# Ledger of designs, part 35: VHH binders against Glyoxylate/succinic semialdehyde reductase 2, chloroplastic (GLYR2)

Target 1, 314 residues: Glyoxylate/succinic semialdehyde reductase 2, chloroplastic (GLYR2), of Arabidopsis thaliana (Mouse-ear cress) (f4i907)
Amino acid sequence: LAYRVYSSLQSTTPSTRDELGTVSIGFLGMGIMGSPMAQNLIKAGCDVTVWNRTKSKCDPLVGLGAKYKSSPEEVTATCDLTFAMLADPESAIDVACGKNGAIFGISSGKGYVDVSTVDVASSILISKQIKDTGALFLEAPVSGSKKPAEDGQLIFLTAGDKPLYEKAAPFLDIMGKSKFYLGEVGNGAAMKLVVNMIMGSMMASFAEGILLSQKVGLDPNVLVEVVSQGAINAPMYSLKGPSMIKSVYPTAFPLKHQQKDMRLALGLAESVSQSTPIAAAANELYKVAKSYGLSDEDFSAVIEALKAAKSREA
Short names: E, the ipSAE of ESMFold2; O, the ipSAE of OpenDDE; V2, 0.75 times the mean of E and O plus 0.25 times the DockQ between their complexes.

## First folded at step 22 (VHH)

Design y03 (from w01 with E107M; framework vhh_enristomig; at its last look DockQ between E and O 0.66; V2 from the best seeds 0.00; counts 0 for: pae E 8.8 > 2, framework grips)
Fold by OpenDDE, look of step 22:
Structure y03 (fold): chain B 314 residues (1-314), chain A 120 residues (1-120)
Amino acid sequence: as target 1 above (314 residues)
Amino acid sequence: EVQLLESGGGEVQPGGSLRLSCAASGFTFSDYAISWYRQAPGKQREWVSTIYDSGDTYYAKSVKGRFTISRDNAKNTLYLQMSSLRAEDTAVYYCARVYQTDLWGYMDSWGQGTLVTVKP
């Protein structure tokens, strides 16, 4: 699978406010992420129609000037481009393909952009169903949380129909700081797993470094400082390192979620016969940490797994 | 300016209950995850619990099943209901705001703390 990472071509073309208003936009799902994303589109002057399973969640958007439709089908029937932000794969599939789903309203010449975080299989399934109608499909899972969504600072990891990517680009630029086109459907989800895998592995490696520095009589705080000034610097090292040294792991990203991501990434690697021994080793540490009851603590608590291993060798 | 103010601390007997509050101001409270920490005398500060803006809750192993974190967004207030208190729960309790990046988060603001003392 040749992953063609297309760099975010900053479309320098100032999409005139007037050009953005000519495309009718649908937005399905007014949750924690969907609502602020849709708000940003509205504030930018886009013609937005909204839907949510719970109708009252649309009221704030309607108050801002959005239109309302009673079903995903009605939204896709009336809109040129429809975004979907759902909480889980099941919801994403249901909204797209279920009763009164998007597929029943969408047709040739229209586009469906799923910005939900779903697994590769779900993305492929939705893509197929949408495309069977003659419409175009783009997955666009996001890197970011609620605040980045509110601030229009999301990172979009897109894959699917390139013409739809090009059409959606101006709207993605309203909601995010960057966008990537990654080729075939499924690559967006895959990219997210790879990034989280790397993050988990980096943390594990850093944890080893902290312990080794202590063992050889170095000040681990100095290690954190040295790393922060060097080419291997990452913000997570400077911000989490001091707390790790103190054996304090305030939950900002639960360890159990990191381990889950590691597991999924390893599964992905296996599916394509790619060796990932570093990630595999890291995953074992996260599993050990979970077994110590640290599942709900920050993923930086993985360092505790390393401490325990030393006690077994002594 | 971001402000967090803890209250509700005091003396309680082992097995007793206590409810802590953290009043937040200077930011949109509902948009942030908030955490409880504690620091016992002569010990390092430790994480106790976090509640996300989504309502999801997480607990340290040492307090799981005994403590309950909750929030009232309308009042900009974080709570910690503590039950079955033990001597080892004696500490200054702090609330902290979680800043969430695209991939991970960290604590960017802290309160002054409230003292909880569990003694016979």
Scores: ipSAE 0.235, ipTM 0.708, lowest interface PAE 1.5, mean pLDDT 91
Fold by ESMFold2, look of step 22:
Order: C-alpha cells, then sequence, then structure tokens
Structure y03 (fold): chain B 314 residues (1-314), chain A 120 residues (1-120)
C-alpha cells in the first residue's frame, strides 16, 4: 500500500478550540524552541503540563497557566498527548527512554510526538520504545527557527502512526503554518535532507549566475532584482544576493553543515540508485570552499569556490 | 524600539588590542543571534562575526583567530575582543540583530557604530 502525503493549511474554528481543551497535553523540553511552542499551546487554551531538566525554565510556562511535573514519566502518565522538543539525539533518547523517561508513564491510548531534530536511527529507536508500550508515535521535525516558533509559523514534516497525526493536527496547527504526513518513521528526516540538498544546489547555481553576470558586464544587483520578480524567486536569493555581491557571508546556516547535508544526500541517493549529478557538482564546490577556510561562514560563501584565485584574494 | 549602542572604539597601534561593546535594549537579547559588521572609509560594509543564542560563534576569514565574539545575557551586552590589530582593521564597527528564518537570516536592526583606528 502506498502511503499518502498530506498538506493542510486549514485554520481551526471556535468549535475546534473547545475540542482542544478536551485533550491533556504534555510538553517535554523548554529550550529555545520548546518554550515558545508550549506557550502558543497555552495561549490557545490547551491544558498543558510541562517538564524540563532545569525546572526554572518551566516557571514562565507555569506563570501562563501550565501545570508542572518533575519527570517525563509523570508528564506522560497524566497526559493524553505528549510533545518532546529536545536539543540533540542523545537528549531526545534519554528523555523518552532513560531513567524516569516517557516510556514508563505512557501506555495504550496515548501518543508521543517527537518534534526534535534527530537523525533517522534515533527517531526509529524512540519509535520502537514508545510503540512497545502500546502507545502511538509520530516524528515531527520542524522547518523553522526561534522566530517562526514564537509566531506559530513552523512547518512540520511528520511521519509515523496516522491516527496520531490526525489527533495531533489541531495542535500542530497552533504551533505552525503547515504540516505534511510522510508515512513511515524516518521519512520526516529524509524529507528534510532532500530539501537541504535542493537548497545547497540552488545556492551554488545562484553563485554561478552572480559571477557570470559580472563577467559579461551586467549589474549583479539588477540580476537579483530580475530574479526577485520572476518564477525562480526564492527568499534566500533576494535576501542573500546583495551580501554575496559584497562578498559578505554572515552565518545563518554554516557552510560545513550544508556540505555535510550534501554528502548525506548523495549517500541516500546512492542507496536507492538515484542519479543526483547537480548535487554532486555542488558538493564539490562546498568542499573547495571548506578548503579555503570558509567552514564557519554562511553556506552562501560557496560563491568563493567559483572565483579565480586572484579575484578571491582581493 | 530595538536599540543597539556600540562603544569601546579608539586609536590603537598595529598588533594592539581593543574590546568593543554593544548594549542592547527594546527586545529579549538572549533570544537572538547578534552580529558585528564593519565599514572602512570608502568601502562596503562587511560581516565580521556572529554569536547565536546557543553560544555558537562564527567568524569572517579575515578576522578568524584574531577576534573573539562573546555575550553577557545578564547585562544584555555583546562584545568583540580584537587582538593582533592591523591597519586594514580600521573601520566603523556596527552590531546588528539577526532575524533568523529557516536556515537563513538577515540583519533587521543596526547600531550607530564605533570607530576603530589602527595607526600604521
Amino acid sequence: as target 1 above (314 residues)
Amino acid sequence: EVQLLESGGGEVQPGGSLRLSCAASGFTFSDYAISWYRQAPGKQREWVSTIYDSGDTYYAKSVKGRFTISRDNAKNTLYLQMSSLRAEDTAVYYCARVYQTDLWGYMDSWGQGTLVTVKP
């Protein structure tokens, strides 16, 4: 059976808001992303219980009306649906499966939604441990950062138990602007990798365009404007183009991480015999930029790999 | 209103050191990445360094190993420790708040700048 990909942008109604109050919500992790996500749920009228390794980080949430529990186990024991937003795979595994972890309080009839950014293997491990209790599991890594989290503008790349996706959907809509159901656990992480591969290839192509325009005597600032008005406009072109023309690469996404994502995407493509020659060529440019000492600069610094040595050193 | 006020600029000999400060107000400082930029006379503004709310730091190639960015969230203050200064480091230095979106960002608020002069 083929899985279905879902995308929903539909807003909830007042009757749906009343239904939101009938589900008890746990939220594990009050870091930079988790705190604003949980605050949005509280402000929407959800019944929220929070936990964090450092208790004082829960104080703002409790001040807004959240309940507090002293362990992940106690949160899952008292809630119908629990979200987890942890900083790294080790923390995500420990909170789910470690001492006093979520698996010891969760059971049949409950759901665990991991919104952390973890690797495929970690997500599969957590999924197995949760499902062994009889509970449902959904991975839901996000596209977005601190400000989108505060604004309720995250994009959820979900995979796992479809009934849990459906039950979680109203709460994902509070925290984000869109959501996708991608089938089996692991597909959320894979989708993010494919998206980042495309982004890296797009930046490399854009860099070629800037340099070619300069070489043939066109104004690259006009190029950026022309691109911004047509079918190929992308936010990163419009916003990074001017700084790239000035040879300025303030880091939003480190070049070393984009190169790593290109490498991982090429490995994924190999594993299924998919040809990705554009990504392969772009990856070589990122590797050259790393060799120039640009690993910590923004991935838009890939343009430096395309410059002649004389112009690069100027 | 978001405000960023730089200080600590001045005159220094080549090889010398300076520490720049940027006092922030009008927003939750600890929630944002903050950058240093500089602009030499007659040149375009260029990026120097960024520190994220996580504490992760990034540097332009021209300053890596010589400059250190840091933050004190209790004092809402950003710092740039500059060492081994060269004549080409002469510029007005600005701090700027990073608006972070998905995997990219831009500077949405700027300070007034502080002048650093490195004498030949």
Scores: ipSAE 0.012, ipTM 0.294, lowest interface PAE 8.8, mean pLDDT 86
ESMFold2 (binder alone), look of step 22: mean pLDDT 82; pTM 0.829

Design y04 (from w01, 23 letters changed; framework vhh_7ubx_2; at its last look DockQ between E and O 0.01; V2 from the best seeds 0.00; counts 0 for: pae O 11.4 > 2, placed apart)
Fold by OpenDDE, look of step 22:
Structure y04 (fold): chain B 314 residues (1-314), chain A 120 residues (1-120)
Amino acid sequence: as target 1 above (314 residues)
Amino acid sequence: QVQLVESGGGLVQPGGSLRLSCAASGFTFSDYAMTWVRQAPGKGPEWIATIYDSGDTYRDKSTKGRFTISRDNAKNTLYLQMTSLKPEDTALYYCARVYQTDLWGYMDSRGPGTQVTVSS
């Protein structure tokens, strides 16, 4: 499968702020990622209508000028372009296709952009259902956590209808620092799963390093510094390392979502008979951490799974 | 103390025009974004428009073609020019200051409001 890396066509035409205001935007899901994304659109002067299963999660956005609708159907009925950020494949499908779902309000000339992290099959399913209404579909899962969402620094991994990609591009540029068009539906989901699989595995490895450094009498803070200056540097190590050492895990990306992504990635690997033993091992650690009640903590809390294993061996 | 006082409201016929004013005191007006909101009886508050310290504006789509937000920093005054008024524009109109947080700007400190009634 020749992945034509379509170069980030910098749509050079800055849609004037005035042009952005002419498109009605819907946004479904006001979670840790959805809320700040929607806020950025509002701040940019977009006409935004919001919905969330828990209505109160919309209140901050309404206070900033967003409109509220009581269902995904009502949102898509009134908006030209609707974004959806849901927690898992089941939720993504339910919001798109379930009772009072997006498909019942959406129609020809409108677009649905799913920015949720889902498996390839779910993305294809949602795409088909949306397109059957005559509307256009774009998957656009994001690379980045809470802070990048807040700062409008997300990376969008898009695939689907190219005309919708072009239409959505100015809004993606508000919420993110870059966007990729990856062609056919499913490719965005696949890319996101691979990226998050790598991220999860890296964090697990880093956690092992922290504990090992401590065990051999090294200052783990020095380890964080050494890592930050070398070839294995990643922003997440510097950002999360100090807190990990202190056993504090403020949630930027929930551990349960990381584990979900690991599971989905392993499923993808299995579907194409690709061996991923490192990811498999990491996934087991995330499962253990979940069992310790750390599901809502940052995924860096995976280090606690390693600590407990030591206590059982002692 | 931040003070905002709205004025310019009243009774107007459909198709008419009104210009609302908001007098600001107690803070450096030119440094803050300002916004207009309205609330009709039995309805929740509705955002109309915001103007930043830079002069940039964004407006609700439903009123964008009829309402214009502006400011005079020398007079510490915010304005809302309303044209082609409709009965559905009947509401209490408020001005508010917008302050920036690490994530977003929020509205604070609104005035008592000025009543706009559109009726034949």
Scores: ipSAE 0.000, ipTM 0.246, lowest interface PAE 11.4, mean pLDDT 88
Fold by ESMFold2, look of step 22:
Structure y04 (fold): chain B 314 residues (1-314), chain A 120 residues (1-120)
Amino acid sequence: as target 1 above (314 residues)
Amino acid sequence: QVQLVESGGGLVQPGGSLRLSCAASGFTFSDYAMTWVRQAPGKGPEWIATIYDSGDTYRDKSTKGRFTISRDNAKNTLYLQMTSLKPEDTALYYCARVYQTDLWGYMDSRGPGTQVTVSS
């Protein structure tokens, strides 16, 4: 039986480009991810209004033709569709619902798309606040980092009001390579947690494989090559395996964030009585790696938790 | 079309030096992390060093002090300066481009490599 998750590539047509120019776009948050996302919208011809807590981070966007407003409220008051890309749940909630927040300018006929990475409860909270104004809400957490954001190669895990998903789709296509509609609010955040739980478990298992291969006299570099040629291949094994063998962990995804996602995924599993013993065991390894002071290293540093015991004075 | 072409390999005596170059084309070089990898006959590929778009470098400790990775973004060129070469450094040396994501970073392009042979 075939199974499929819907995704799409960017598409530009005369009718799509006409719609880009007729929708006023707000963008809240000009950090490492938000700035290149907003720049891609501007370069595609969208009418973009930006805001950021640190105003100077908007300067590149204004230089490309963006408008600026001094608060999230003013952005949503003047825009049809507003995106928010904030670093953490507290910031996402504050920008949406706090002083001069988006809810005070948004109303029926408008939409709010939160592309931040937040937990399920935070996304539901923001959704309630936005929808109480009569506006539509879509959560759309992304997979990707700075370079995919610059390249318009993000993956959107969306959930919420279906009409808003359809209205936002052309703009998501500018900023990303695929998008998924997952139904009710909370499902986007939940999907991200489940994906990251699997990733964390895969890395822990891979770390065990590297160490075991070394102990039995195999070349761990050959292990990486063998894995890359078979059914269990994953790009992260080929990228991170060689440096893991050398005990070097250049940070792409901080270990502390992987451990946080494991904790949150285990909590989600508990809430529905789902057994996740592999993830539970992996989470213990991430907690040990944190105790070694490796929180800011790449999550592949979890391999250190499997080596001889290390004691660190805090 | 992404292209990576290594050069600067050859035969050297033990204790000698070589500077490897990797000429990059078909992409914005300054936007990517770049890596050197080597593979000796009968062995798996072995990571040597990575230099990020930020300029930060990460190196294999076993070659620390002997091998230095660098880049010249104006010339779209990655370098590996090798000194105090040993017979065990004999290998085919590749450069590779790294595509970084928060979840799915990977080496997405490699060159054909340049042979380094260290013999007495």
Scores: ipSAE 0.012, ipTM 0.437, lowest interface PAE 8.2, mean pLDDT 87
ESMFold2 (binder alone), look of step 22: mean pLDDT 80; pTM 0.797

Design y05 (framework vhh_enristomig; at its last look DockQ between E and O 0.68; V2 from the best seeds 0.00; counts 0 for: pae E 9.8 > 2)
Fold by OpenDDE, look of step 22:
Structure y05 (fold): chain B 314 residues (1-314), chain A 122 residues (1-122)
Amino acid sequence: as target 1 above (314 residues)
Amino acid sequence: EVQLLESGGGEVQPGGSLRLSCAASGFTFSDYAISWYRQAPGKQREWVSTIYDSGDTYYAKSVKGRFTISRDNAKNTLYLQMSSLRAEDTAVYYCARVYQTFGDLWGYEDSWGQGTLVTVKP
């Protein structure tokens, strides 16, 4: 399955401010991510209607000129394109398909873009329910945190109805620095798993490098510097390397979540009969680290699993 | 200006309890993860615990089950309830704001308090 990643680097000519104003935009969920995303749309001159379970969270947006509706149903009934940013799969499903949910207001000619981070099954479920109404669906999970959201620097990993992707593209460009269309629904979630799998494997490899450098009498700090200047440079190495060398693992991304992602990625690989021996080996290290009680520490703590293995060979 | 001010430190006997506070100002407290660190004499600063804006909490192995991190957003205050204190818990305790970078996977502490001293001795 040739995943044609259509990176439309096409500098979409700034759709004339006039064209953006003709589409009514709904935005469901005014959390840490949803609020700044919606704000960016408003600032760009979009016609935005907002909803949140807690109404007061909409007040700042309304103050900026957004409209308010009392339910997801009402939002989708009045808007051409609705975005949803919810905290978890359960919330995403509830807002989309639950009582007064989006599916009850949405219809043919309209689009639903779920930018929530959900599992593949949840995304497929929501997609089906939305499409059963005649509307179009696009998953668009994001890479980035609050600051990127505020700055309009998110990365959108989109999948689903291509026409909706095209329609949503100008708005995604307001909220993000890049967007990818990945084909069928579920591929967005899959991409995240693959990326996290790679990240976990890279960290494990890097950990080996640190220990090896120490063993052969090299300064591991110099290793971090060398790596930072070379082709294998990744921000995670410079950010985490010094702490790893000191055996300090402040939690930015919990090790247990990394291991979970490794497990899920391996499951995905198995489902398509793809061999991933490096990831499998890395996963075993993360499991060992968990067994050492490091689940809540940063995933860079995986280096401790490697240290213990040496003691058994001695 | 971002400010963090620790308090609640003091002397306590082994097995005792102590509650630390960190008062935050100069930023939207509820939007940030906040961490506790500690530095023992002659040792490197070590991570103790983090509480995220979501309310999720994480602990270093050395303090797990004994320490509890919490926050009161209305008061812009971070807490660390310490129980079953040990001599090895003696340190200056610092609170720090966590800045999350792009990708949700990387964060660093961009602001620190001055610290409060905890001494565990018989």
Scores: ipSAE 0.091, ipTM 0.633, lowest interface PAE 2.2, mean pLDDT 89
Fold by ESMFold2, look of step 22:
Structure y05 (fold): chain B 314 residues (1-314), chain A 122 residues (1-122)
Amino acid sequence: as target 1 above (314 residues)
Amino acid sequence: EVQLLESGGGEVQPGGSLRLSCAASGFTFSDYAISWYRQAPGKQREWVSTIYDSGDTYYAKSVKGRFTISRDNAKNTLYLQMSSLRAEDTAVYYCARVYQTFGDLWGYEDSWGQGTLVTVKP
């Protein structure tokens, strides 16, 4: 939790808005997330060159003053620092390492920042390919959706080459509200697992609280209110509690994905001999909820795993 | 002002099909997840399906395989294609805009339509 914000390097990194235009920025991928991220860089005065597999997706960016290149290779050949925001690991690998990929234009003195959400193995592969050219690599998966991307409110979970983190920091600040440097490549994915493990455990505990309150004759809606006013307040309790009381679970985060993240977090804990018994117990509840056919429901449906069989509707 | 207007309801025979529409205005439709809900007489409102701005779709167990949610962002319109309809599908169907919080990890419905009635004859 006491992560230091590293904002200082030698005077060679941009420190003002006027200096942002002296670093040439590439941006690969103009999808739902990449387009608003790149737009924020352009609006801040950055010198931005864009690419997308479907060229027409770049037209709004060019209209705002971006340059266009026809391949990832051409983007990295002309830019000092290149961001990549692709939808899946296959696309992220192909854009970085495939035909006309970023590795053929990038070299020593340049940096590649992968803001895509990919698995650890894919990120490590891209890192090796980029670093074999002499360039620096940073993974920087984000927390946030389209609206936070448009508002410059993303949270960056970064890992990789520390000098690149420092060089990229001003641009991450334009696109986001906070950033963390987590050390070696792979630690971004690990942080996501730990956070989601905590979230899943919190939901399971909250579900127990709702059901216990009902059994002892308390109003569970009052429980939600009491929780919201005290030290254990978490917005998800206020947002999900009323629906959980009504047994309604519209999907925002699928239960199957929460269960998968619990399993992976337990595996991570085992690999470093860390006891996580609360997460282990919570994972069993998610597994039970999956067996009830709730895999595609919201992860708050975990409360169904705790109900008596005759009271369940599924 | 946010508006959601459902249409396409009506009477249908068991096993039949209907397509519901939800016309959206007053907000950037492509930025939001949108859900369908339904409420049968004397029952609680229940979730049916959600489509996210990413295009990802999710379905309640009771309708999975029979209903298909889709969107046309150019027309600001949400659809629900309903097939193999049963008597228990009789309900007023509502569309709802989903507001996402905490960096897309959760959401809640912050705006609702007035509903369209679907009646499947016994």
Scores: ipSAE 0.005, ipTM 0.405, lowest interface PAE 9.8, mean pLDDT 86
ESMFold2 (binder alone), look of step 22: mean pLDDT 83; pTM 0.835

Design y06 (from x06 with S33A T101Y; framework vhh_enristomig; at its last look DockQ between E and O 0.56; V2 from the best seeds 0.00; counts 0 for: pae E 7.5 > 2, grease 25.2 > 24.2)
Fold by ESMFold2, look of step 22:
Structure y06 (fold): chain B 314 residues (1-314), chain A 120 residues (1-120)
Amino acid sequence: as target 1 above (314 residues)
Amino acid sequence: EVQLLESGGGEVQPGGSLRLSCAASGFDFSDYAISWYRQAPGKQREWVSTIYDSGDTYYAKSVKGRFTISRDNAKNTLYLQMSSLRAEDTAVYYCARVYQYDLWGYEDSWGQGTLVTVKP
C-alpha cells in the first residue's frame, strides 16, 4: 500500500521527522474515514490523542500508541492541532460546539482542521465558533473514500486560515497525496461543486460520443480505446465506458446527486454572472434520466436520456 | 487471496423466492462496496444491486421492489433475497467487490457464480 510520507517533501523547517514529534495532534472521530487517517499519523511517528463517541473505536489507535481523552474539549485542551472527521453536519457541529465540545478546550495558538464533509453553512458556523476563541480554523474536506484513506492517497481541498494550512500541511501529506489552499472558508465545498459540474458535463459529452459512434457504424469499444490513448483520456472514461456500452450502471456516484450538484453549480454561476451553458445543457439530460427512474443508478446512466425511447426498453 | 463464493442458486417456479449468499474471504469485507450481477446465456452481464460499506443500497430498475440486498459484516457475507421471480430472472448470479475512489468505482474481484433457473 503506497503513501506519501511527510519526510519525502522539502520543507523550510528543520528535519521533517523532528517537526512531526514537536506538534501534539488531536483527532476527533474514529469512523470509517477517521480511523485509517489517524492510524497513518501514528505510524508516521506523530504524537496523536484520539477521541470517539464510541470509546471502543479508539482501541486500535491506542494499541498503535495513541493517547485517549474522553471528550473533544479535553483533546483540544491538550493538543496544538486537532483534526475532526465526522459523518454528518450535526455531528461535526456537536463535536466542535456542543457540550464538552472542542471550543471549550481550544484557544489562541491552537488550530482546528475540519476534514469532515459538511455543507458550507455548517463549515462557516464551526469556523466562527472556533475563531471566536482566538484559535485558527481550516476546512479541509477530502476527495477519496475509505481505501484511499487507508493508503494515504486522499486529496485535501482546504480553505481558511493560511498559517494553519501551512502548519497542517505536513500532516495532510501523511494522510493524502495532494492538498490545495483555496482561500476563504466555503471555497473547499465550492471547489468540489465546480469539479463535479465538470465531471457531469464530461460524462454527458462522453455519452453522446458513444451513441453517435454506434449510429454511424463504429465500434464504441474502439472509441473508448482511442479516447484512452489521447489527450482527452480520463480515468472515468476508461472505467465506465465499457459498462455504459453494456447498459450497466452500478452505482458509485448516484445520478440524483450528480444532478443536484449540476443544479447547485448553475446557481453558483448565476450568483456571479458566470456563463456555464455546457453544464446547463448537461443538467437537462440528468433531469431527463431522473424522470426515467434512474435516480439511484450511477451518474453514467445519463446516457439513457439520449437514447430513443424504444431502445431504452431493451 | 481475495475470494468470493456464491451459493443458494437452484430451480424455482415463477412467483417463487430464493436467497443467494456470497461468502467473502482474504480481505476486510466491511471496507468495500459489494455488488450482485447476473448473466443469462448469450446475453451481456447486467448489474443487479449494490450495497456500500455505509449500508446504502441501490437496485437496477428491473429488480427494484422484488430483490433485497443485505450484508452481515460479522459473517463476511453478502445476501440477495429474490422474490416474485420471473422467467427473465434466469441467469448465473455473481458477486463482485468494488474498489471505490471518490466518485467512481470498478469491480476488481469476481465470484464464480451460482445458477438460478426460473422454470417457465
Scores: ipSAE 0.014, ipTM 0.332, lowest interface PAE 7.5, mean pLDDT 87
Fold by OpenDDE, look of step 22:
Structure y06 (fold): chain B 314 residues (1-314), chain A 120 residues (1-120)
Amino acid sequence: as target 1 above (314 residues)
Amino acid sequence: EVQLLESGGGEVQPGGSLRLSCAASGFDFSDYAISWYRQAPGKQREWVSTIYDSGDTYYAKSVKGRFTISRDNAKNTLYLQMSSLRAEDTAVYYCARVYQYDLWGYEDSWGQGTLVTVKP
């Protein structure tokens, strides 16, 4: 299987401000992510039409010059390219395919870009419904949260119709620092699972390191510093390490969600007969941590599972 | 200016209940996750609970099943309903605004705290 190294296509020359203004942009969902994303498009001079279930959430954007429509259908009927950022798969499906949904307004020559985080099945479902209208579809789940969205520093993990990716690229560059085209619909979601699997495994490994450093008489804070300066540096280590050492786990990413992602990733691996023994071992630690009642704490609380295991060997 | 003001603290007997409030001003309250923290005498500040803008709630193991976090966006107020209080729950309780990044959130604003004392 030739790993098509989808090289980050070099930033095509910023399409002249004039070219960006010729495409009418719709944006569905003005939540914590959607609102700043749409704002960035508006600030860049794009022609943006917005919709949200709660109308008042559109007011700030309308104040910035955005147009408003009363339904997803109306947005897709009037816009060449429509982005959707919804909170969950159910909402994403409803906005796309439900009553007054996007599919009823969209048609051939138009594009639908779903930047929501949804499961593979939901993405495929939405894709099918959109494409059945003659329109193009692109999934584009994001890596990043509110701050990156505000700063236009998101990472887009795109998959679907390549022509739509090319058309959407200039707008993705406004909202993000990088974009990847990953091929068939579903691959975006899969990439997120893989990344989160790696993240969970890394955290478990790091937790082991902290405990080992303590056991051998090293200062774990020094370990955090050493790691931060070396080849294995990851922002999560510097951010979470000090708190882990103190056994404090304020929730940024719930442990139960990390475990869920581990489970899903292992399922994905199984579906393609790929061995992932490190992830499997990590998943067991997260399961143990859940059994200790740490489901709602930060996923870095996985270190508690390791502490308990030592007491059984002693 | 962002302001958070805790209230509702006091003395309560073990097994009793208390409701804390945190009044927020100077920002769009509905767009932020808000957390409760507590600091017992001579101990480090610890996380207690968080409620997100979505309404999702999370709790520390030590308070799960006993404490309930809620919010009223119309009133810009955060609540913490505490039940089955224990001596170890004695602390100054703080509310904090959470600014969420990719894999890490941090508290960028704090209240002055309200004292809860659980004594027989």
Scores: ipSAE 0.198, ipTM 0.686, lowest interface PAE 2.1, mean pLDDT 91
ESMFold2 (binder alone), look of step 22: mean pLDDT 84; pTM 0.844

